# VH-VL binders against Regulator of nonsense transcripts UPF2 (UPF2), part 27

Target 1, 187 residues: Regulator of nonsense transcripts UPF2 (UPF2), of Arabidopsis thaliana (Mouse-ear cress) (f4iux6r469to655)
Amino acid sequence: RLLQRLPGCVSRDLIDQLTVEYCYLNSKTNRKKLVKALFNVPRTSLELLAYYSRMVATLASCMKDIPSMLVQMLEDEFNSLVHKKDQMNIETKIRNIRFIGELCKFKIVPAGLVFSCLKACLDEFTHHNIDVACNLLETCGRFLYRSPETTLRMTNMLDILMRLKNVKNLDPRQSTLVENAYYLCKP
Below, E stands for the ipSAE of ESMFold2; O stands for the ipSAE of OpenDDE; V2 stands for 0.75 times the mean of E and O plus 0.25 times the DockQ between their complexes.

## First folded at step 22 (VH-VL; framework fv_mosunetuzumab)

Design k3 (from g24 with heavy chain G103A, light chain Y100T; at its last look DockQ between E and O 0.91; V2 from the best seeds 0.00; counts 0 for: pae E 2.9 > 2)
Fold by ESMFold2, look of step 22:
Structure k3 (fold): chain C 187 residues (1-187), chain A 118 residues (1-118), chain B 112 residues (1-112)
Amino acid sequence: as target 1 above (187 residues)
Amino acid sequence: EVQLVQSGAEVKKPGASVKVSCKASGYTFRDYYIHWVRQAPGQGLEWIGWINPWSGWTKYNEKFKGRATLTADTSTSTAYLELSSLRSEDTAVYYCARDEWLAYFDSWGQGTLVTVSS
Amino acid sequence: DIVMTQSPDSLAVSLGERATINCKSSQSVLYSSNNKNYLAWYQQKPGQPPKLLIYWASTKESGVPDRFSGSGSGTDFTLTISSLQAEDVAVYYCQQYYSTYTFGQGTKVEIK
């Protein structure tokens, strides 16, 4: 029942209150239900991802299986979709990668996974992979660029992005998307 | 300590296939591309292709497309080059090399001599 | 493909003297937006794999002696060994990584 309130948590205060209330339901079955509800966030409700990530970060200290299950499901989803070109999957890919990026900012997703996802998109820099890479950069690229431990790795990823833009024949929408993502990370 | 340890020398007949392994240690295998480069006796270096071990994406030098197959097994931290339809001009030392950023190669395996002879 | 041409093919230098190797690319390997030259230098001693010396045209890899330096931009690049030592006898290769991966033909450095 508490899980039905998740889509309504459109503020820090609302998600924090739900998180406190959820602590009293700490059983293995309830933790699995929560992870499934978080993972199945509506594709049209991307604004919720930061709040869901905040809840996961709050619960992570006490309920270690919540972040580990969620991250594994997101990684499995990325891998299942990265080679698929069907247009029906673009919104799911964007939800997936933005959730990974938000969780990275809350230190739930390790930066290594983010760089693996970026590399995979840049390895075949066409079609949906351009949109996915740019969305990830828009979500957590500046965070990683400004963090001392990841600045060099992010700089290298941005250099690859610029090389690919220069070599590939991107249409105007894609070119603009790449430029916007780059300068958002490194103004 | 980063190490790339390759399988031993092989002798093959024309028309056969060869599979060379490259076992990585001392770093996070999935974070680095593995390139393959060959060097015929007394000759320079020729790039064959790369693999991203995590994603499975590959790229090949067009010269080798259709004959070369790159694979990787993250559970054993091992990359593989398979080269089919061997010819005498494929006689070379085959190197694996790692690369973090689709750029320069910061570590190389010891090389695997493949000899193709009748 | 970007063709990499080295000169000379072979170089004999007295111990302690300067060795200079040139590398020319058929197209610029400089990306002006980030101002980086996509060029590396490798050393290969007899019976050994190549070893990275220089990347981004002038950045020295860790553990490489100070006597090695790289310079140049665009299409023309130079590897310099300021004071040749016995262990520097090797073949040296330049490599571009701007578009695909191609190597120069190599420059053999020997002691005179």
Scores: ipSAE 0.424, ipTM 0.805, lowest interface PAE 2.9, mean pLDDT 91
Fold by OpenDDE, look of step 22:
Structure k3 (fold): chain C 187 residues (1-187), chain A 118 residues (1-118), chain B 112 residues (1-112)
Amino acid sequence: as target 1 above (187 residues)
Amino acid sequence: EVQLVQSGAEVKKPGASVKVSCKASGYTFRDYYIHWVRQAPGQGLEWIGWINPWSGWTKYNEKFKGRATLTADTSTSTAYLELSSLRSEDTAVYYCARDEWLAYFDSWGQGTLVTVSS
Amino acid sequence: DIVMTQSPDSLAVSLGERATINCKSSQSVLYSSNNKNYLAWYQQKPGQPPKLLIYWASTKESGVPDRFSGSGSGTDFTLTISSLQAEDVAVYYCQQYYSTYTFGQGTKVEIK
């Protein structure tokens, strides 16, 4: 089956080839299956997220329901996880937020959603929310900072982040993590 | 045009609860924090807390923790402040205010007078 | 909590004259990393909610007349009305949003 090849698409050429082949299998049912397969990317295969996002972006022009379905699923997942404090969910949270970030770089996820997610993490800037926020910034923070339409908003968010780092009594590891994320966005 | 429209004046007895509403319009409700601030007659401004309507996260002034509850309904773009165990000292005009970055308040509701008297 | 103290409590100024309101914070509200002062000024007229005038200590909100200006840094801040107008009669509040949110006690500005 074509979708079984998704985990093996570890390059641009492979994902592009798969995308082309998929276009010949166009049906509503198949689109749903694709979205489900993309959404269920293994937590340990974060490197695939960029390629999956590329596929989604490519298909977005002719199959508009694919990005909308996937983004909705990711947003719903984020909302379901944001208040959970269970450490066992940290990998799922990181996968979720990185996927959102990668899709944002392809303009599939609107910047507003990224900022909303970031705000949610900063609202309770403790424990794994710090990790989630930093992973999001590492994924798409620089992209948003360099974009004229979002540079001001990202600047403001980064200011909030650094202020929180100083106001909150973070341990050295967390402090370093936040600083690294900040400077990845603002070299 | 950004507007925050609050519910009408309330008169309550000591020990009762009051719930004030703040309906937002003219902007994307989930993108801004809603703060609540009160002002006793002839007095200054006192911050109560904020809510992120999208995430549901809240932050309270320690003085009001346990008595104040902030909620938001994104479907109606309405924020709510509920204050329980009312005292005469709670008599004040209560304001909702909009804030984008946990910074300054750029828009305010018209205020809701809550009078607590026996 | 950061305590905000304004001076004076009340101020009477003639029309067309300069009005100066001071605000002092119990600790610095300047963030060294971005060099921003987390300080705002509000105007409140009788029966109305506060209105934002100045944020980041010196940036004017849209629609605010040029006669209003904010200055200062760290712990000492000033709101200046260069030429007082009749419509400027109000109570003015400073606010810090560096750590939680606190307001000054307010300064009542009247016409002499």
Scores: ipSAE 0.408, ipTM 0.818, lowest interface PAE 1.5, mean pLDDT 94
ESMFold2 (binder alone), look of step 22: mean pLDDT 94; pTM 0.955

Design k4 (from g24 with heavy chain K59R W101Y, light chain Y100T; at its last look DockQ between E and O 0.73; V2 from the best seeds 0.00; counts 0 for: pae E 3.9 > 2)
Fold by OpenDDE, look of step 22:
Structure k4 (fold): chain C 187 residues (1-187), chain A 118 residues (1-118), chain B 112 residues (1-112)
Amino acid sequence: as target 1 above (187 residues)
Amino acid sequence: EVQLVQSGAEVKKPGASVKVSCKASGYTFRDYYIHWVRQAPGQGLEWIGWINPWSGWTRYNEKFKGRATLTADTSTSTAYLELSSLRSEDTAVYYCARDEYLGYFDSWGQGTLVTVSS
Amino acid sequence: DIVMTQSPDSLAVSLGERATINCKSSQSVLYSSNNKNYLAWYQQKPGQPPKLLIYWASTKESGVPDRFSGSGSGTDFTLTISSLQAEDVAVYYCQQYYSTYTFGQGTKVEIK
C-alpha cells in the first residue's frame, strides 16, 4: 500500500516520488487516509516532518482539503495538550509543535497560529512548555524572523522569551536552551 | 477602530460577587491579552491580572488570587472579570486593557465603577 | 514586586513651560541582552481611562504630540512635556512590565 511507504521517505526524492504516485489515487477517502497517516507520524521520527510537510505543500495546489484537515488536526491536538501537565506527553507535544513549525515554513500553517502557540507556551513558562517553545523556535523561528511580514512579531516574541528567562529562576540547562533557541532565530 | 466597551456601574454588598464585562471590537480578539486594572477613588492604578483569550491561560496578582476569575468568550469577543467576597476596599473603577506582547497597554476600556457598601 | 516611585506627587507649571516627571524603579527594568527598558508612561484625565503615551521608555505611541518625550534607563526614567498645553492637565503614571505589572503612584500636572 502506498501509505505504508511514508515512513521510508527519508529524502526529498522519495517523498516527491510518493507524492506523484499518490496523485493518481485521488479520492476524498484517500485524502482522509493520507491526512491521518501524516498526522500519526511516530513521535520518534521527527526527521520525517519536513518531508511530510513538503508532500502536503505539493498537494495543496490541487487538493486543498489536505492541508486544511491536517492543520485543523494539529491545532486541535495542540489545544488539547497545552494545559496538560503530564510529562509523558512531552514527546507528543514536541512532535505536534515541530510539525506545525515545519508546515509554517511551507506557508501551510499561517504565521498567526505559530505565534498563538508560542504565546501559549510563554504564558506558562515552566517545565515542558519551555521545551515546546524552544522546539518551535528551532523549527521555524529563524524563518519567521527573516520574513519581512513577521520579523517584528517574532522580534517581540523573542523579547518576551528573553525577559521570561531572566525573570524566571531557570536552571542552567533551561537557560542555555532558551538562549540557544533565541540565537538560532536571531544570530 | 479598536474599542473596549465595558459593562455599566455596579453596586454590591459586602460578601457578594460582581462580574464585569469587556467587549472588544476592531481587532482580532484572540491575538491580544486582556488585562484588568482597578483604581480606587482618588488612588493609583492596581494590576489585577491578564487572560490570553486564545489559550485560556491566566495570570493573577497574588493579592487577588482566589477572589478574581478572568474568563473570555472568543465567540463574542468578550472578556470577563469576576470578583468574589467583595469588601468595601474593592470599591473602584475597573478597567480592561489590551496588550499584545505581555507589555504595555495600548487600549483601555472606559471603566466600570463597582461600589461596595452595606 | 518592583516598586515604582514618581516625583513629584504634584506639579504646577505655567503654560508653554517645561514639565518634568521622574519615575524610579526599585529594581532595574532594563534587560541587558536586548537593551530595552520595560517602562511605559500613561496619561489619565479626569473621568477617563489611562492613555498610553510612551513605551520602551522612549518610544512614542502613535498620535502622541511631539512635546511629549520619555528618557532614562535602568531605574531612573523621566517624562518630559517640553511646552505644557492646557489639554495636558492630567495625572501621569509610569508602569513597569519587566516583572509582573506595577504602576507609580501618579503625578498630577496642573497649570500654574
Scores: ipSAE 0.763, ipTM 0.913, lowest interface PAE 0.6, mean pLDDT 95
Fold by ESMFold2, look of step 22:
Structure k4 (fold): chain C 187 residues (1-187), chain A 118 residues (1-118), chain B 112 residues (1-112)
Amino acid sequence: as target 1 above (187 residues)
Amino acid sequence: EVQLVQSGAEVKKPGASVKVSCKASGYTFRDYYIHWVRQAPGQGLEWIGWINPWSGWTRYNEKFKGRATLTADTSTSTAYLELSSLRSEDTAVYYCARDEYLGYFDSWGQGTLVTVSS
Amino acid sequence: DIVMTQSPDSLAVSLGERATINCKSSQSVLYSSNNKNYLAWYQQKPGQPPKLLIYWASTKESGVPDRFSGSGSGTDFTLTISSLQAEDVAVYYCQQYYSTYTFGQGTKVEIK
């Protein structure tokens, strides 16, 4: 029943209150149900991802299987979708990558997974992969650029991104999206 | 210590296929591309292709497209080159090499001699 | 397809003297937006795989002796060994990674 409140947690206070209440339901079955509910966040409600990520980070110290299950499900979803060109999948891809990016900022997703996702999009920089790469960068690119241990890798990735923009025949929307993502990371 | 250890030398007849392995150790396999480069006796270096071991994306030199297949197994940290329809001019040492993603190759396998003769 | 042409094909240099190897690309490998030349140099000793020496045209790889240096920009590049040692006998290759991956034909360096 507590899980029905997840979509309504549109503030820090609301997600924090639900998180405290959920601590009292610490059973393996309840943790699996929570992970599934978090994973199935509505594609139209991307603003919830930061709050869901905050809940996961808060629970991570006492319920270590929650972050591990969620991250594995998100990685599996990315890999299942990365080669697909079906337009119906773009919204799911964007939800997936933004969730990965938010969890990275909360230190739940390791930077290595983010770089793997970004590399995969840059390897075939066409179609949906352009939008996915840009959404990832908009979500956590500046965080990784400012972090000392990842600054060099992110800088090099941004150089590759801009070179691909200049040599590929991107439509104006995608070209603008790439420029915006770049300058958000490196203003 | 970063190591790329390749499978042993092969002797093949024209028209056959060969599969060369490259076992990686000392680093996180999925973080680096694996390139394959060959060198015919007394000749220079020729790029064959790369694989991203995590995503499975590949890119091939057009000369080898349709004959070369690159695969990787992240559970064993091993990359593979399969080259089909072998000819005598495919006689060469085949190298695997790793690339963080920048395009230059910072570590190389010891090479695998493939000899194609009747 | 960017063609890489090295000169000379072979070079004999007295021990302790300067060795100079040239590499020319058929088109520029300089990306003006980041001001980087997509050019690497490798050393290959007999019976061994190539070893990375220089990347970005002039940046030395870790562990490469100070006597090795790279220079040049755009289409014209140079590898210099300021004081040739016996262990520097090898074939040297330039490689571009601006568009796909192509190597020069190699320059064999020998002691005179």
Scores: ipSAE 0.340, ipTM 0.781, lowest interface PAE 3.9, mean pLDDT 91
ESMFold2 (binder alone), look of step 22: mean pLDDT 94; pTM 0.958

Design k5 (at its last look DockQ between E and O 0.65; V2 from the best seeds 0.00; counts 0 for: pae E 4.0 > 2)
Fold by OpenDDE, look of step 22:
Structure k5 (fold): chain C 187 residues (1-187), chain A 118 residues (1-118), chain B 112 residues (1-112)
Amino acid sequence: as target 1 above (187 residues)
Amino acid sequence: EVQLVQSGAEVKKPGASVKVSCKASGYTFRDYYIHWVRQAPGQGLEWIGWINPWSGYTKYNEKFKGRATLTADTSTSTAYLELSSLRSEDTAVYYCARDEWLGYFDSWGQGTLVTVSS
Amino acid sequence: DIVMTQSPDSLAVSLGERATINCKSSQSVLYSSNNKNYLAWYQQKPGQPPKLLIYWASTKESGVPDRFSGSGSGTDFTLTISSLQAEDVAVYYCQQYWSTYTFGQGTKVEIK
């Protein structure tokens, strides 16, 4: 089955080939199956997110419901997880936010959603939210910083992040994470 | 045009509660924090708290914790401040203000006078 | 809490003359890494809400006349009106947004 090959797409060429083959199987049902398969990327396979995002971006031109469905699922998942403090959910949170970030780089996820997610993390700038925020910034922060339309917003958000780092009593590890994320965005 | 339109003046007795509304327009409501600031007659500005309309998360000035409740309705683009156990010292003009990223306040409501008197 | 103290409490200046308002913070609101001061200035006219004039200590809000300027760093800040106009009669407030939010007590600017 075509979708079973998704986990093996560890290069641009492989994902592009799969994408082309998928185009011949176009149906509403198949699109739903694809979205579900993409959404359920293993938490330990974060390297696939960039390629999955590429596939979504490629298909977005002819199958408009694929990106919309996936983005909605990711947003819903984010909202369901953001207030959970269970340690077991940290990998899921990281997968979610990185996927959102990767899709943003392809302009599938609007910048506004990324900023909303970031702000949600900054609302409670502790523990998991720090990790999530840093992962988001590491994924797409530099992209947003370099984009003329979002550079100011990203700059402001980064400045607030650094404020929080300094006014909160973060441990050295967390402080380092925040600083690294900041400088990845603003080299 | 960005607008924050607040509810009308209120007169309350000590011990009562008041709920002030702030209706936002001209921008995406969920994308900005809403702060509340009050100003007693002839006095300065005092920060009460903020709400993130998207997440629903709130932060309060310690002085008002337990007495102030901030809420937001994204469907109507309206933020609310409820202040309970009112005292004469709570007599003030209450302002809502917009903030994009927990920084400065770039837009303000017109203010709502709340008078607490026996 | 960071305490903001303005000086003077009131200022009378002739039309066309310079008005200078000072603001001191009890601790620094400067972040050394980005060299930004988390300080804003607001103008409040009678019966109106505050209006943002300056943020980051020296950046003018859109639509603010050129005669307004902000300066300073760390704990000492200044709002300057280079040539006072009649419409500038108001109370001016400094605000820090480094740690929570606090305002100065305000400076009333009047025409002499």
Scores: ipSAE 0.796, ipTM 0.921, lowest interface PAE 0.7, mean pLDDT 95
Fold by ESMFold2, look of step 22:
Structure k5 (fold): chain C 187 residues (1-187), chain A 118 residues (1-118), chain B 112 residues (1-112)
Amino acid sequence: as target 1 above (187 residues)
Amino acid sequence: EVQLVQSGAEVKKPGASVKVSCKASGYTFRDYYIHWVRQAPGQGLEWIGWINPWSGYTKYNEKFKGRATLTADTSTSTAYLELSSLRSEDTAVYYCARDEWLGYFDSWGQGTLVTVSS
Amino acid sequence: DIVMTQSPDSLAVSLGERATINCKSSQSVLYSSNNKNYLAWYQQKPGQPPKLLIYWASTKESGVPDRFSGSGSGTDFTLTISSLQAEDVAVYYCQQYWSTYTFGQGTKVEIK
C-alpha cells in the first residue's frame, strides 16, 4: 500500500515522509517488496532515482538487506543487458546505469561496481555502450573524480574515453554526448 | 600475494586443440583483465588476446581469431585459453598475465609449454 | 600494428658498469592529451616468466631496484641499468600498449 506512493515522491520531503512511514512495516517480506518496487521504477521517471537512492541510503543503516538486494539486482540486470543490441532495451539500460550511479553517490553502490560497468562499456565502445557509459559519467563521474581514493582510476577511464572518441567513427550525437560527459567530470 | 598458476605442459599432434588454465589468487579476479601471451622457443613474446572476466568481453590478436577462445570462470577464479587447429609453429610457452586495463602486465603466470609435433 | 625494434640484440657489460637498451616504435606511442607514453619494460630471467620493470616509459614498478630507469618519448625509448649486478643477466623486452600489444624482439644482457 505504501509502495504505491513511490512514483509520487517527487521531492526530498515526500520520499523522507514515506521512508519514516515505511519503518513501521519492517519485515523481511515487506523489505523484499520494497526492493522490487524500487527496482521497477518507471523507465520514463528517471528523476525519481535520486529520491529512491535517498530512501535506500536512509534505510541502509538499520536494514542492510535492502541495499544489498537492490545492488545485486541492478548488477544482474546490467550483465543480462550489456551484450544485447536491440533498441527496445536502451531505456532499461539507461535506467539501470543511472540508478547505479545515483546509489554510488550515496555510497550504497561501491565504486568498484561503477568502474566494472564503465570498463565493460569501454571494452566494446559501440552502439548502446556509448550512451550507457556517458550516462554513468554524467550521473557520478565528477563525484568519483573529486574523491581522492578514486581520482586516479577515474582519470585513467576518462583518458580511455577520449582516446576511443578520437579513434572510433562516432556520429555527431554520440561525439557530443562523450564530450559533455568528459567535461562534466573535468570542467 | 598475487598469484597466477597455470596448468601443466601439453604435447599435441597437428590439428588437435589445447586448453590451458590460469588460476588466480590474492586479488579480486573479476576486476582485472587476463591476457594471454606466447613465446616460441628462443623467440620473443606475442600477444594472443584478453578477457574481461566480469563482463565476458574478449579481444583477440587478428592472427588468432577463429582459433583462439578465451573464457573465464569467476566462481573458480580461473581463465582459459583454448587454441584449435594446432600447427607445429604453435609450439610455445603460453603465459597468462594480469592487467588493470592500462595495457601493461603487472603479474604473470609461470607459463605452460605446449609442444605440437607429429 | 606498431612494430617495436630493440637495439642491440645482445649486450655484454662488466659488473658495476652501465647498460643501455634502446627501443624504437614504428609510430608514436605518446598520447598528447595526457602526455603519457604507452610503453613498458619487462625483464625475463632464464626459465622464468617476464617481470614488469617500468610502465609509462619512466615509472618504476614497486620493488624494482633503483639502478633501473626508463626514459624517452614518442618513438625512442631507453632502459638503463646504472650499475649492472650479476642478477641482472636476463633478456629485456619493451612493450607498447597504445594500439593493441606488441613487444620488441628482446635484448640479452650478459656479463663480460
Scores: ipSAE 0.343, ipTM 0.779, lowest interface PAE 4.0, mean pLDDT 91
ESMFold2 (binder alone), look of step 22: mean pLDDT 94; pTM 0.955

Design k6 (at its last look DockQ between E and O 0.57; V2 from the best seeds 0.00; counts 0 for: pae E 2.9 > 2)
Fold by ESMFold2, look of step 22:
Structure k6 (fold): chain C 187 residues (1-187), chain A 118 residues (1-118), chain B 112 residues (1-112)
Amino acid sequence: as target 1 above (187 residues)
Amino acid sequence: EVQLVQSGAEVKKPGASVKVSCKASGYTFRDYYIHWVRQAPGQGLEWIGWINPWSGYTKYNEKFKGRATLTADTSTSTAYLELSSLRSEDTAVYYCARDEWLGYFDSWGQGTLVTVSS
Amino acid sequence: DIVMTQSPDSLAVSLGERATINCKSSQSVLWSSNNKNYLAWYQQKPGQPPKLLIYWASTKESGVPDRFSGSGSGTDFTLTISSLQAEDVAVYYCQQYYSTYTFGQGTKVEIK
């Protein structure tokens, strides 16, 4: 079963080889199994997200339902978690938002979804939402800042971020996290 | 091309509720706040609140908290203001307005007159 | 909340002459980190909704005639119509968006 190799794809060459082998599987059942496996990436293995995103981008031209199903599952997960405050969800929230950010860089997630996620975190800029916003920006903020079609929207969001940082009394960890995210986007 | 089209005028009795709709077109609905602002006859502008249509997060002017409810339906690109426990002082034109999350309102609906009389 | 006070409440200006509208905030709306004043101006013609003219105190919205300009910083702001036209008869509002959203009481501009 090819999907058991997925967590072992810790390099570009490994994920590309698995992607080539998977290209010959083109049934609805197999595509659903792949999406499920990609979505269930271990929360402790965030380094895999870029490689999983690369696989999805490679398959997108011939298996259009793979990206559409995965993006819908990630959006549903974001919305199910965004209002939850309990600490047990933070690792899942971070996995979720980093995956969204990686897929955005591969042009699988539209920038509109990224901006919606970011704005939701800024609308209630406390607790987990601060960490989620910063992780999203660290993942794809610079990409969106440097892309001509999204530069103005990203600049506006970064201005909102910095105003919120200076109005709110963030603890030192979160204050540093916000500063780091900002300057990664806008060096 | 950007349009905010509001529902028609309403006449209500004190104590009743009113629900005003605002149908958006010509842009990506979830990318913008919808604000509600009212204007009593011959008077200035008063902010009621905003909604983020995608997340459902809202913020209200304290004056209206408990009486105003903002909702949005992304599938129809329509925002709603519901105002309950109406009084004669609530007689006003109610506007929806669009905000790219920066705080100023770049497009406005045509307004909906709500008249509260006994 | 930040109280916005406009002056005058009403003014009458001859066609082609300068109209000047003042707006004062009860506290500064300047954010020093980005050097932006969180102030907008709106025009409301009779029977119409408000229309955005100026944001960030001095940045003109697209499609707004060159005769309109905004100036000022901190707590004191001015909207200037350099050469009043008949179509400029309206009520003008300033609005702060530094902390919540409050409007000035409006300034009615008329041709005399």
Scores: ipSAE 0.404, ipTM 0.776, lowest interface PAE 2.9, mean pLDDT 91
Fold by OpenDDE, look of step 22:
Structure k6 (fold): chain C 187 residues (1-187), chain A 118 residues (1-118), chain B 112 residues (1-112)
Amino acid sequence: as target 1 above (187 residues)
Amino acid sequence: EVQLVQSGAEVKKPGASVKVSCKASGYTFRDYYIHWVRQAPGQGLEWIGWINPWSGYTKYNEKFKGRATLTADTSTSTAYLELSSLRSEDTAVYYCARDEWLGYFDSWGQGTLVTVSS
Amino acid sequence: DIVMTQSPDSLAVSLGERATINCKSSQSVLWSSNNKNYLAWYQQKPGQPPKLLIYWASTKESGVPDRFSGSGSGTDFTLTISSLQAEDVAVYYCQQYYSTYTFGQGTKVEIK
C-alpha cells in the first residue's frame, strides 16, 4: 500500500516520487487517509516532518482540502495539549509544534498560527511551554525572522522571549535553550 | 481602524461587583492580549492584569488577585473585567488596552468610570 | 516591583520651547543581550485615554510628530518635545514592561 511507504521517505526524492504516485489515487477518501497517516507520524520520527510538509505543499495546488484538514488537526491537537502538564505528553507536544513549524516554512501554516502558538507558550513560560516554544523557534523562527512580512513581529517576539528568560527564574538548562533558540533566529 | 469600545459608566455600592466590557474591532481579536488599567481621579495609572483571548490564560497584579476576573469572548470580540467586593478606593476610570507581545499598549479603550459610593 | 519615578511632576513651557521629562526606574529595564530598553511613553489629554508615543525607549509610534523623541538607557530615560505646541498640553507617563507593568506618576505639561 502506498501510504505504508511514508515512514521510508527519508529524502526529498523519495517523498517526491511518492507524491507523484499518490496523485493517481485521488479520491476524497484517499485524501482523508493520507491526512490521517501524515498526522500520525511517530513521535520518534521528527526527521520525517520536513518531508511530509513538502508532500503537503506539493499536493496543496490540486488538493486543497489536504492542507486544510491537516492544519486543522494540528491546531486542534495543540489546543488540547497546551493545558496538559503530563510529562508523557511532551514528545507529542514537540512533534505537534515541529510539524506546525515545518508546514509554516512551506506557507501551508499561516504565520499567524505560529505566533499564536508562541504566545500560548508565553502565557505560562515554564517547563513544557519553554521546550515547545524553543522547538517551534528552532523549526521556523529563522524563516519568519528573514521574511520581510514577519521580521518585525518575530523580532518583537524574540525580544519579549529574552525578557521572560531574564525575569523568570529559569534553571541553567532552560536559560540555555532560550538563548540558543534566540540566536538561531538572529545569528 | 482598530477600536476598543467600552461599556458605560457604573455606579455601585461597597461590597458589590461590577463587570466592564471592551469590544474590539478592526483587527483579529485573538491575536492580541487585552490589558486592563485603572486610573483613580487625579491619580496615575495602575495595571490590573491581562488576558490572552485565544488561550484564555490570564495574569493578574497581585493586588487584584482573587477579586478581579478577566474573561474574553472570541465570538463577539469582547473582553470583560469583573471586579468584586468593591471599595470606595476602587472608584476609577477603567481602561482596556491592546498589546501584541506582552509589551507596550498600542491601543486603548475610551475608559469606563466606575464609582463606588455608599 | 519596578518603581518608576518621573520628574518634574509638572512643567510649564512656552510655546515653541523645549520640554524635557525625566523618568527613572528603580532597576534597569535594559536587556544586555539585545540592548533593548523595555520602556514606553504615553500621552494623556484630559478626558481621554493614554496614547502611545514611544516604545523601546526611543522608537516613535506611527503618527507621532517628529518633535517627540525618547532617549536614555538602563534606569534613566527622557522624553523630549523639541518645540512645544498647544496640542501637546497633557500628562505624560513612562511605563516599564520589563517585569510586569508599572507606570510613572505622570508629568503634567502646560503652556507657560
Scores: ipSAE 0.366, ipTM 0.795, lowest interface PAE 1.7, mean pLDDT 93
ESMFold2 (binder alone), look of step 22: mean pLDDT 94; pTM 0.956

